# Ledger of designs, part 31: VHH binders against Phenylalanine--tRNA ligase, chloroplastic/mitochondrial

Target 1, 376 residues: Phenylalanine--tRNA ligase, chloroplastic/mitochondrial, of Arabidopsis thaliana (Mouse-ear cress) (q94k73)
Amino acid sequence: AVDIGGVAIARNDVVREDDPTNNVPDSIFSKLGMQLHRRDKHPIGILKNAIYDYFDSNYSNKFEKFEDLSPIVTTKQNFDDVLVPADHVSRSLNDTYYVDSQTVLRCHTSAHQAELLRKGHSRFLVTGDVYRRDSIDSTHYPVFHQMEGFCVFSPEDWNGSGKDSTLYAAEDLKKCLEGLARHLFGSVEMRWVDTYFPFTNPSFELEIYFKEDWLEVLGCGVTEQVILKQSGLENNVAWAFGLGLERLAMVLFDIPDIRFFWSSDERFTSQFGKGELGVKFKPYSKYPPCYKDISFWISDLFTENNFCEVVRGIAGDLVEEVKLIDQFTNKKKGLTSHCYRIVFRSMERSLTDEEVNDLQSKVRDEVQKKLNVELR
Key: E = the ipSAE of ESMFold2; O = the ipSAE of OpenDDE; V2 = 0.75 times the mean of E and O plus 0.25 times the DockQ between their complexes.

## First folded at step 11 (VHH; framework vhh_3k1k_2)

Design m04 (from l02 with V50I; at its last look DockQ between E and O 0.89; V2 from the best seeds 0.80)
Fold by ESMFold2, look of step 11:
Structure m04 (fold): chain B 376 residues (1-376), chain A 120 residues (1-120)
Amino acid sequence: as target 1 above (376 residues)
Amino acid sequence: QVQLVESGGALVQPGGSLRLSCAASGFTFSDYAMRWYRQAPGKEREWVAIISYSGGRTSYEDSVKGRFTISRDDARNTVYLQMNSLKPEDTAVYYCAARYQYGWETTDHWGQGTQVTVSS
């Protein structure tokens, strides 16, 4: 059991082997409650606190901070309340961890917007672990951390400005976020790029030129009025922004693989003891990889995400990458074969050939059992 | 396998028009926002236009606004870029991108590009 937001969460609240809708494995359940964002001497927590410092300094400490909300939310919270279309692929079991048919592990912190607005909150930051089914490589992990901000304005905020409410909110948003980017990255070139999110209109992303490349820092926009109306805020306007903490922390701290954030190895954790930005991760060793290929005729149950979940369930953080390296269709039989390369590499030690062979053997067995594929 | 194939790039006189197409396969087209980018020689890739899943929201980079139109045909799994009043500054390789969006997170899939040259 873990305690999040004062609520005890037992394994059988999340991993429901008796529900065919449930696709949450033990490896994901083990991440609940770890809350890296709440660790002041962890890169994720350090980054969160730096963002808090910016808002405290520039908004007179008026932004409420929520960092301990439960990641177990309803499909209404995760999708409907933020205007995700009913037929969107993100609702699929392939993309989302379902506890049951109406309950998921949140894929974004925006799952809490309606809840917080109903409770009367109007200026807040939400930080938390978020979950999605995904591929495996050095920048993708099924659990990561987001922070988002939300700010509601009332008519008295813009009526004397000569601007309509949407323009007022958009300009305030851009000023706020340019300041945040300067706070985190220093004096950098910035550009705004129009984009699309269902829950904001207009929608933007902020990019900065940093380390000889354009880096997306965040997404943002003016909150869709439907969301405000549903919370009794018809006469208001709001902005929202969201950012992935791992992506920014990897750049700010020079961390080369997202798996490091989950390491308890003191050679990693000891480097962040001052609890402040400006530290650059110093690599201590890079252990050798072992490559293993697996080929099979795919089934109707097969997806790459399902395959990656099998690999994670067996090898955990010992897998660095799963990559499709060949694909063949027998047109006469209507069969498709995939060949995947699995890169085994520990962040903490060298792996023996025997360990890797055992892991690969278990992967071969489990993928046949779980995904009904035919090994080649 | 996600696949995006651009076509329609050509040599065009200033003031002329072109229509670029991007044929998509290997994913459910209606679930993706579609985008056009371009990269001129010696310059960074820059966004040009975006169209939402439904086609109901479009946006354009300032230098092409009023001259370029993005559209999508979900029945044909194709996104288009109609380029009018072309200028030499529009010379670039044009890339199609499909953007998967889930919450605040996005993932882009890129095509191989098609060359547009605007020269007299």
Scores: ipSAE 0.715, ipTM 0.886, lowest interface PAE 0.9, mean pLDDT 91
Fold by OpenDDE, look of step 11:
Structure m04 (fold): chain B 376 residues (1-376), chain A 120 residues (1-120)
Amino acid sequence: as target 1 above (376 residues)
Amino acid sequence: QVQLVESGGALVQPGGSLRLSCAASGFTFSDYAMRWYRQAPGKEREWVAIISYSGGRTSYEDSVKGRFTISRDDARNTVYLQMNSLKPEDTAVYYCAARYQYGWETTDHWGQGTQVTVSS
């Protein structure tokens, strides 16, 4: 059992083999409760704390902080309350980890917005681990961390400003987040890009020019009024933002692979200290990769995410990347073939040929069993 | 596999009009916000327009407001960019992008682009 937010969660509560909707593997369950964002000497924790410092300093501790909320939430919280359409692809078993038909591992920290608003919280930061089924590469991991910011305004706040409520909120939001960007990255060129989120209108992304490239820092926007109305705040306006901590941390700490965040290797963990934002990771070893290709005729059960789940289930963090390198369709047979390259690379040691071959063999067997593909 | 194919790019005179099309395949088109980007020679790629899932929300870069219109036909898996009152400054390769949205996380799929040249 893991303790999350003061609640003990047993394995059988999350991994339910008897529920056809359940798709949470043990590998994901094992990540529950690790709470990397609450570790002061961890890059994710360091970054979280730095953001906290910004808000504390600039907003006189007006933002409440929630960093220990349970990642197990309802589909209502995770999707409906943030205005994701009922038939949206993100709700699929391909993209989201389901505990049961009504309960998921949160895929974003925005899952907590509505609840916190209904409880009377008007300014808050939510930080926590989020979960999604995804590809395998240096920037994607099925568990990562997000921070959600939320700020509610009352008519008294904007009535004297000469601005409508939306403009008031948007300008405050941009000012806040530009400040945050400077706090984290220093003096950088910034630009705003209009985008779309179902739960904000208007919606923006903040980009900064960093290391000779534009980097997307976060998404944000003025909260849709219907969300506020549902929380009894129909006369209010609010802004919200969300940022991925790993994405920022990789840049700030110069961490080349997202897998490092989960490493217990002292060569990694010893490089960081409390409050040391911006310390650059020093590579200690680059072990050679092993490349293995696998080709198969795809089936109705096949998706790339399903395939990645199979690979990850077998090889864990020994897999650096899974990439589609070739595909063709036999028109006569009506079958499509995919060829994937699996890159095996450990961050801690050199892999032996025997070990890699064994892993590959297991992948080959498991992908046939679970996804009903035909190997070529 | 996700595919986006732009078409409609051409050489036009200033003040002219063009309609770009982007045909999408390999994903549930209606679940994606669609965007147009452009990249002029020697300049960075910049966003031009965005349209939401249902088409109920649109947004435009300031320089194209009032001249460009983004629209979508979900039945045809196609997004359009109507460009009116074209200016030489609009000369660029125009790219269609499909945006997957998962909470605050987004991923874009890109087309290969179509050349638009505005010249007298």
Scores: ipSAE 0.830, ipTM 0.925, lowest interface PAE 0.6, mean pLDDT 95
ESMFold2 (binder alone), look of step 11: mean pLDDT 84; pTM 0.852

Design m05 (from l02 with Q101F Y102E; at its last look DockQ between E and O 0.87; V2 from the best seeds 0.77)
Fold by OpenDDE, look of step 11:
Structure m05 (fold): chain B 376 residues (1-376), chain A 120 residues (1-120)
Amino acid sequence: as target 1 above (376 residues)
Amino acid sequence: QVQLVESGGALVQPGGSLRLSCAASGFTFSDYAMRWYRQAPGKEREWVAVISYSGGRTSYEDSVKGRFTISRDDARNTVYLQMNSLKPEDTAVYYCAARYFEGWETTDHWGQGTQVTVSS
């Protein structure tokens, strides 16, 4: 059992083999409770703390901090409350880990917005681990961390400003986040780009010019009024933002592979200390990769995410990347073939040919069994 | 496989009009916000316009407001950019992008671009 926020979570509560909707593997369950964002000497924790410092210093501790909320949430919280359409692809079993038909592992920290608002919280930061079924590469991991900020304003806040409520909130938001960017990255060129989120209007992305490229730092926007109305705040306006901690940490700490965040290797963990936001990761031994190709006729059960789940279930963090390298369709047969390259690479040791061959063999067997593909 | 194919780029005179199209395949088009970007020679890529997945929300870069219109046809898996009153400054390669969102996390798929040249 894992304790999160004072709640004990048993394996059988999350991994339910008897529920056809459940798609949470043991590998994902094992990540619950690790709470990397709460580790002061971990890059994710260091970054979280740095952001906290910004808000504490600039907003006189007005923002409440939630970093221990359970990642098990309802579909209502995760989707409906943030105005995700009922038929949106993100709700699919392909993209989301379901505990049951009504309960999921949170895909984003925004799953907590409505609840916190209904409880009377008006300014808060939510930080936590989120879960997505995703591809395998150096920047994607099925478990990562987000931070969400939320700020509610009342009419008395903007009435004297000469601005409408939306403009007031948007300007405050941009000011806040520009400050945050400077706090984290130093003096950098910034630009704003209009975008779309279902739960904000207008919606923005903040980009910074860093290391000779524009980097998207975060998404944000003025909260849709309907969300506030549903929380009894119909006369209020609010802004919200969300950022991925791994994404930022990789840049700030110069970490080349997202898998490092989950490493217990002292060569990695010893490089970071509390409050050391400027420390750059020093690579130690880079072990050679092993490439294995696998080709198969795809089935109705096949998706790339499903395939990645199979690969990850077998090889864990020994897989660096899964990439589609070729595809063709036999028009006569009506079948499509995919060829994937699996890159095996350990961050800790050299892999033997025998070990890799064994893993590949298991992948070949399991993909046929689980996804009903035909190997070629 | 996700594909975005832009078309409609051409050489036009100042004051002229063009309509760009972007045909999408390999994903559920209606679930994605669509965006147009452009990159002029020697300049960085810049955002031009965005349309929500439902088509109910649009936004534009200031320099193109009132001149450009983004629209979408979900039945045809196509996003459009109507460009009126074109200026030499609008000369660029125009790119279509499909944006997937999951909360604050986003993924973009990009087309190869189509050349728009505005010259007398």
Scores: ipSAE 0.841, ipTM 0.933, lowest interface PAE 0.5, mean pLDDT 95
Fold by ESMFold2, look of step 11:
Structure m05 (fold): chain B 376 residues (1-376), chain A 120 residues (1-120)
Amino acid sequence: as target 1 above (376 residues)
Amino acid sequence: QVQLVESGGALVQPGGSLRLSCAASGFTFSDYAMRWYRQAPGKEREWVAVISYSGGRTSYEDSVKGRFTISRDDARNTVYLQMNSLKPEDTAVYYCAARYFEGWETTDHWGQGTQVTVSS
């Protein structure tokens, strides 16, 4: 049982073999409640606290902080309330972890916006773990952490400014986020780029010039009015922003692989004991990789995400990358073959050939069983 | 395999018009917002235009507003950039990009680019 958002959640509340729409594996359930963002001496927690410090220091109307909201949400919260199109691929079982047909592990912290607005909150930060079925490499992990901010304005705020409400909110947003970027990264060149999110209009991204490249720091925009209307705020305007904590922490702390955030190795954890930004991670060893290829004729059950779930379920954080390296279609038979390369590398020790062969053997067996593929 | 292929780049005189196309394959086109960028010699790549997945929202960089029009044809998996009243400053390699969103997270796929040259 895990205590999430003030309630105890048993495994069978989340992992349900008897529900055909459930696709949450034990490996994902084991991450519920770990809440790296609530650990003050962890890079994710340190970054969260640094962002809190910026808002506490720069806004007289303090932003309320929500960091312990349950990641178990309805499909309405996760998709409809934030205007995700009804036919969008993110709603599929291939991309999203479903507890049942109406309940998911949240894909983003925006799943909580409507509820918080209905409860009367108008200036808030939401931080939490988010869940997505995804590929495996050094920057992708099925669980990561987001923070977002939300700020509601009333007509009194923009009246007398000479600006319409949307312009007022957009300018306030950009000023806020430029300050945040300077707080986190120091004196850097910045640029704004227009973009698209379904829940904001206009939508922007902030980029900074850092380490000889343009880095996307965050997405943001003026909240779509239909979202405010559904919460009784039709006379208001709001802005929102969101950012991925792992991506920023990897840059700020020089952490080279997203798997490190989940490490309990003291050689990693001891480097962040002061609980402050400014630490640069010092690698202690880079252990040798072992490459193994697997080829098979794919089935109707096969997707790359399904394959990566099998690999992840067996090898956990011992797998660094899964990459498609070849494919072949026999058009006369209507059969397609894929070849994947699996890179095994522990962050904590060298793996023996025997260990890797055992892992690969289990992957070969499980992919045939679960995905009905034919090995070559 | 995701692929974006731009076409339609050419040499044109100032004041002329040109239509760029970007054909997409290997993904569900209607799930993606589409963008145009350009990169002039010795300059950094800059955003030019964006169109939402539905086609209902467009936005343009200030220097091209009123002269360029982005559009999409989901039946042909193609995004277009109609460029009117071309100026020498519009000379660049033009890239299309497909942007997948999932909440605040985005993933971009890029095309190979097509050269537009505006000179007399």
Scores: ipSAE 0.633, ipTM 0.863, lowest interface PAE 1.2, mean pLDDT 90
ESMFold2 (binder alone), look of step 11: mean pLDDT 85; pTM 0.858

Design m06 (from l02 with T107E H109Y; at its last look DockQ between E and O 0.87; V2 from the best seeds 0.82)
Fold by ESMFold2, look of step 11:
Structure m06 (fold): chain B 376 residues (1-376), chain A 120 residues (1-120)
Amino acid sequence: as target 1 above (376 residues)
Amino acid sequence: QVQLVESGGALVQPGGSLRLSCAASGFTFSDYAMRWYRQAPGKEREWVAVISYSGGRTSYEDSVKGRFTISRDDARNTVYLQMNSLKPEDTAVYYCAARYQYGWETEDYWGQGTQVTVSS
């Protein structure tokens, strides 16, 4: 069992083999409790602490910090409370880890907004592990970490400013986040881009010019009023922002593959002992890849995410990439064939041909069994 | 396979109009917010317009507001940019982008662009 927020979470609280709506494999359960963001000598934890330092310095420690909330949440918390449409594909078993029909592993830290607002919190940061079923490559992993911030204003805050509440909140938000970006990245050129999130209106994206390209740092906006009304705050306005910690840490620490964050190899972990930004990851070796192709006629049970779950379940972090390289449709018979290339590469050692052949053989067997595909 | 193909770019005189189209395939179009960007010669790519997945929310960069209109047709998997009162500074390659959104996380897919030239 793992302990999150003083609550013990056992395997059978999350993995329920006899529930038809449960799609959480043991490989995902094993990530609960690892909480990379709570490790002061880990790039994710270092970044979280640097963001905390900014808010402590500029807001006199008035932002409450939540870093140990349970990742097991209701579908209402994860979707309805943040205005995700009822027919949006993210609600599917293909995209989201379901514990049961009403319970998921959170896909974003915003699952806790309504809960915290109802408890009377008005200025807070939420950091935590989030879960989504996804493809496999150097920047995608089914577990990653988010931080978000939330700030509520009362009429007294914008009265006398000459601005309506929405403009006041948007300007305060942009000032706050430009300061955060300077804190993390130094003196950089910035630009604001309008965007869309269902839970904010207006919605913005902050981009910085860094390493000769525009980098998206975060999304943000003025919180939709219906969210505030549902929490008893109809006379208020609020802003929110969110960011993915892995993507920023990969840039700030020069980490080339998201799998490194999960490594226990001392050659990785020892490099971050000062617990501060400014360290650049120094690669110790680049081991050779092994490529294997697999082709099959797909079934009604097949999705790419289902296939990637099979591959991850067998090969774990030995798989670097799963890429569709060919697709053929027989229109007369209504059959579609896919060919995938699987890139096997350990971050810690070279793999033998025998090891890779064994992994591939298990993948071939399991995909037929689990997904009812026919190998070509 | 995600694919976005822009069309409708042309040479036009100042004050003229153009309608750009972006045909989408390989994904569920109604799940994506759609965006237009442009890149003028010697400049960085810049945002122009966005439309929500439902079509109910639109936003425009200040220099095109009132002149450009973004719209979408989910039955045809197509997003449009109607450009009126064109000016020489609107000369650029125009790019269509589809944005998948999942909480605060986003993923963008880009088209190859279509050239718009406004000159006499």
Scores: ipSAE 0.722, ipTM 0.894, lowest interface PAE 1.0, mean pLDDT 91
Fold by OpenDDE, look of step 11:
Structure m06 (fold): chain B 376 residues (1-376), chain A 120 residues (1-120)
Amino acid sequence: as target 1 above (376 residues)
Amino acid sequence: QVQLVESGGALVQPGGSLRLSCAASGFTFSDYAMRWYRQAPGKEREWVAVISYSGGRTSYEDSVKGRFTISRDDARNTVYLQMNSLKPEDTAVYYCAARYQYGWETEDYWGQGTQVTVSS
């Protein structure tokens, strides 16, 4: 059992083999409760704390902090309350981990907005682990961390400003987040880009020029009024933002592979200390990769995410990347073939050919069993 | 596999008009916000326009407001950029991007681009 927010969560509460909607593997369950964001000496925790410091200093501790909310949420919280369309692809079993038909592992921290608002919270930061079925590469992991910021304003706040409520909120938001960016990255060139989120209008992205490239730091916007109305705040305006902690941490700490965040290797963990924002990761070893190709005729059960789940289930963090390298369709047969390259690389040791071959063999067997593909 | 193919780029005179198209395949087009970007020679890529899932929300870069219009046809899996009153400064490779989003997290899929040249 894992304790999250004072609630004990048993394996059978999350991994339900008897529920056809359940698609949570043991590998994902094992990540529950690790709470990397709450570790002061971990890059994710260091970054979280740095952001906390910014808000504490600039907003006189007015932002409440939630960092131990359960990642198990309802589909209403995760999708409906943030105005994701009912038929949106993100709701699919391909993209989201479902505990049951009505309960999911949160795929974003925004899942907590409505609840916190209804409970009377008006300024808060939510930080936590989020879950998504995804591809395998150096920047994608099925478990990562987000921080959500939310700030509600009342008419008294903007009435004397000469601005409408939306403009007031937007300007405050931009000021806040520009400050945050400077706090984290130092003096950097910034630009704003208009974008789209279903739960904000208008919606923005903040980009910073860092290391000779523009980096997207976060998404944000003025909260859709309907969300506030649903929470009894119809006379209010609010802004919200969300940022991925791993994404930022990889840049700030110069971590080349997202898998490192989950490493217990002392060579990694010892490099970071409490409050040491911006310490650059020092590679201690780069072990050679092993490349294995796998080709198969795809089936109706096949998706790339399903395939990645199979690979992860077998090889865990020994897989660095899964990449489609070739595809063709036999028009006569009506079949499509995919060829994937699986890159096996450990962050901790050299892999033997025998070990890799065994893993590959297991992948080959399992992909046929689970996805009904035909190997070529 | 996600595929985006831009078309419609051409050489036009200042004051002229062009309509760019981006044909999408390999994904549920209607679930993606679509964006146009452009990159002029020697300059960085810049955002031009965005359109929401349903097409109900659009936004534009300030320099193109009033001149450019982004639209989409979900039945044809196509996003368009109508460009009017073109200026030499609009010369660039124009890129279409489809954005997958789950909450604040996003991923963009890009086309190969189409060349727009505005010159007298």
Scores: ipSAE 0.877, ipTM 0.949, lowest interface PAE 0.5, mean pLDDT 95
ESMFold2 (binder alone), look of step 11: mean pLDDT 87; pTM 0.882

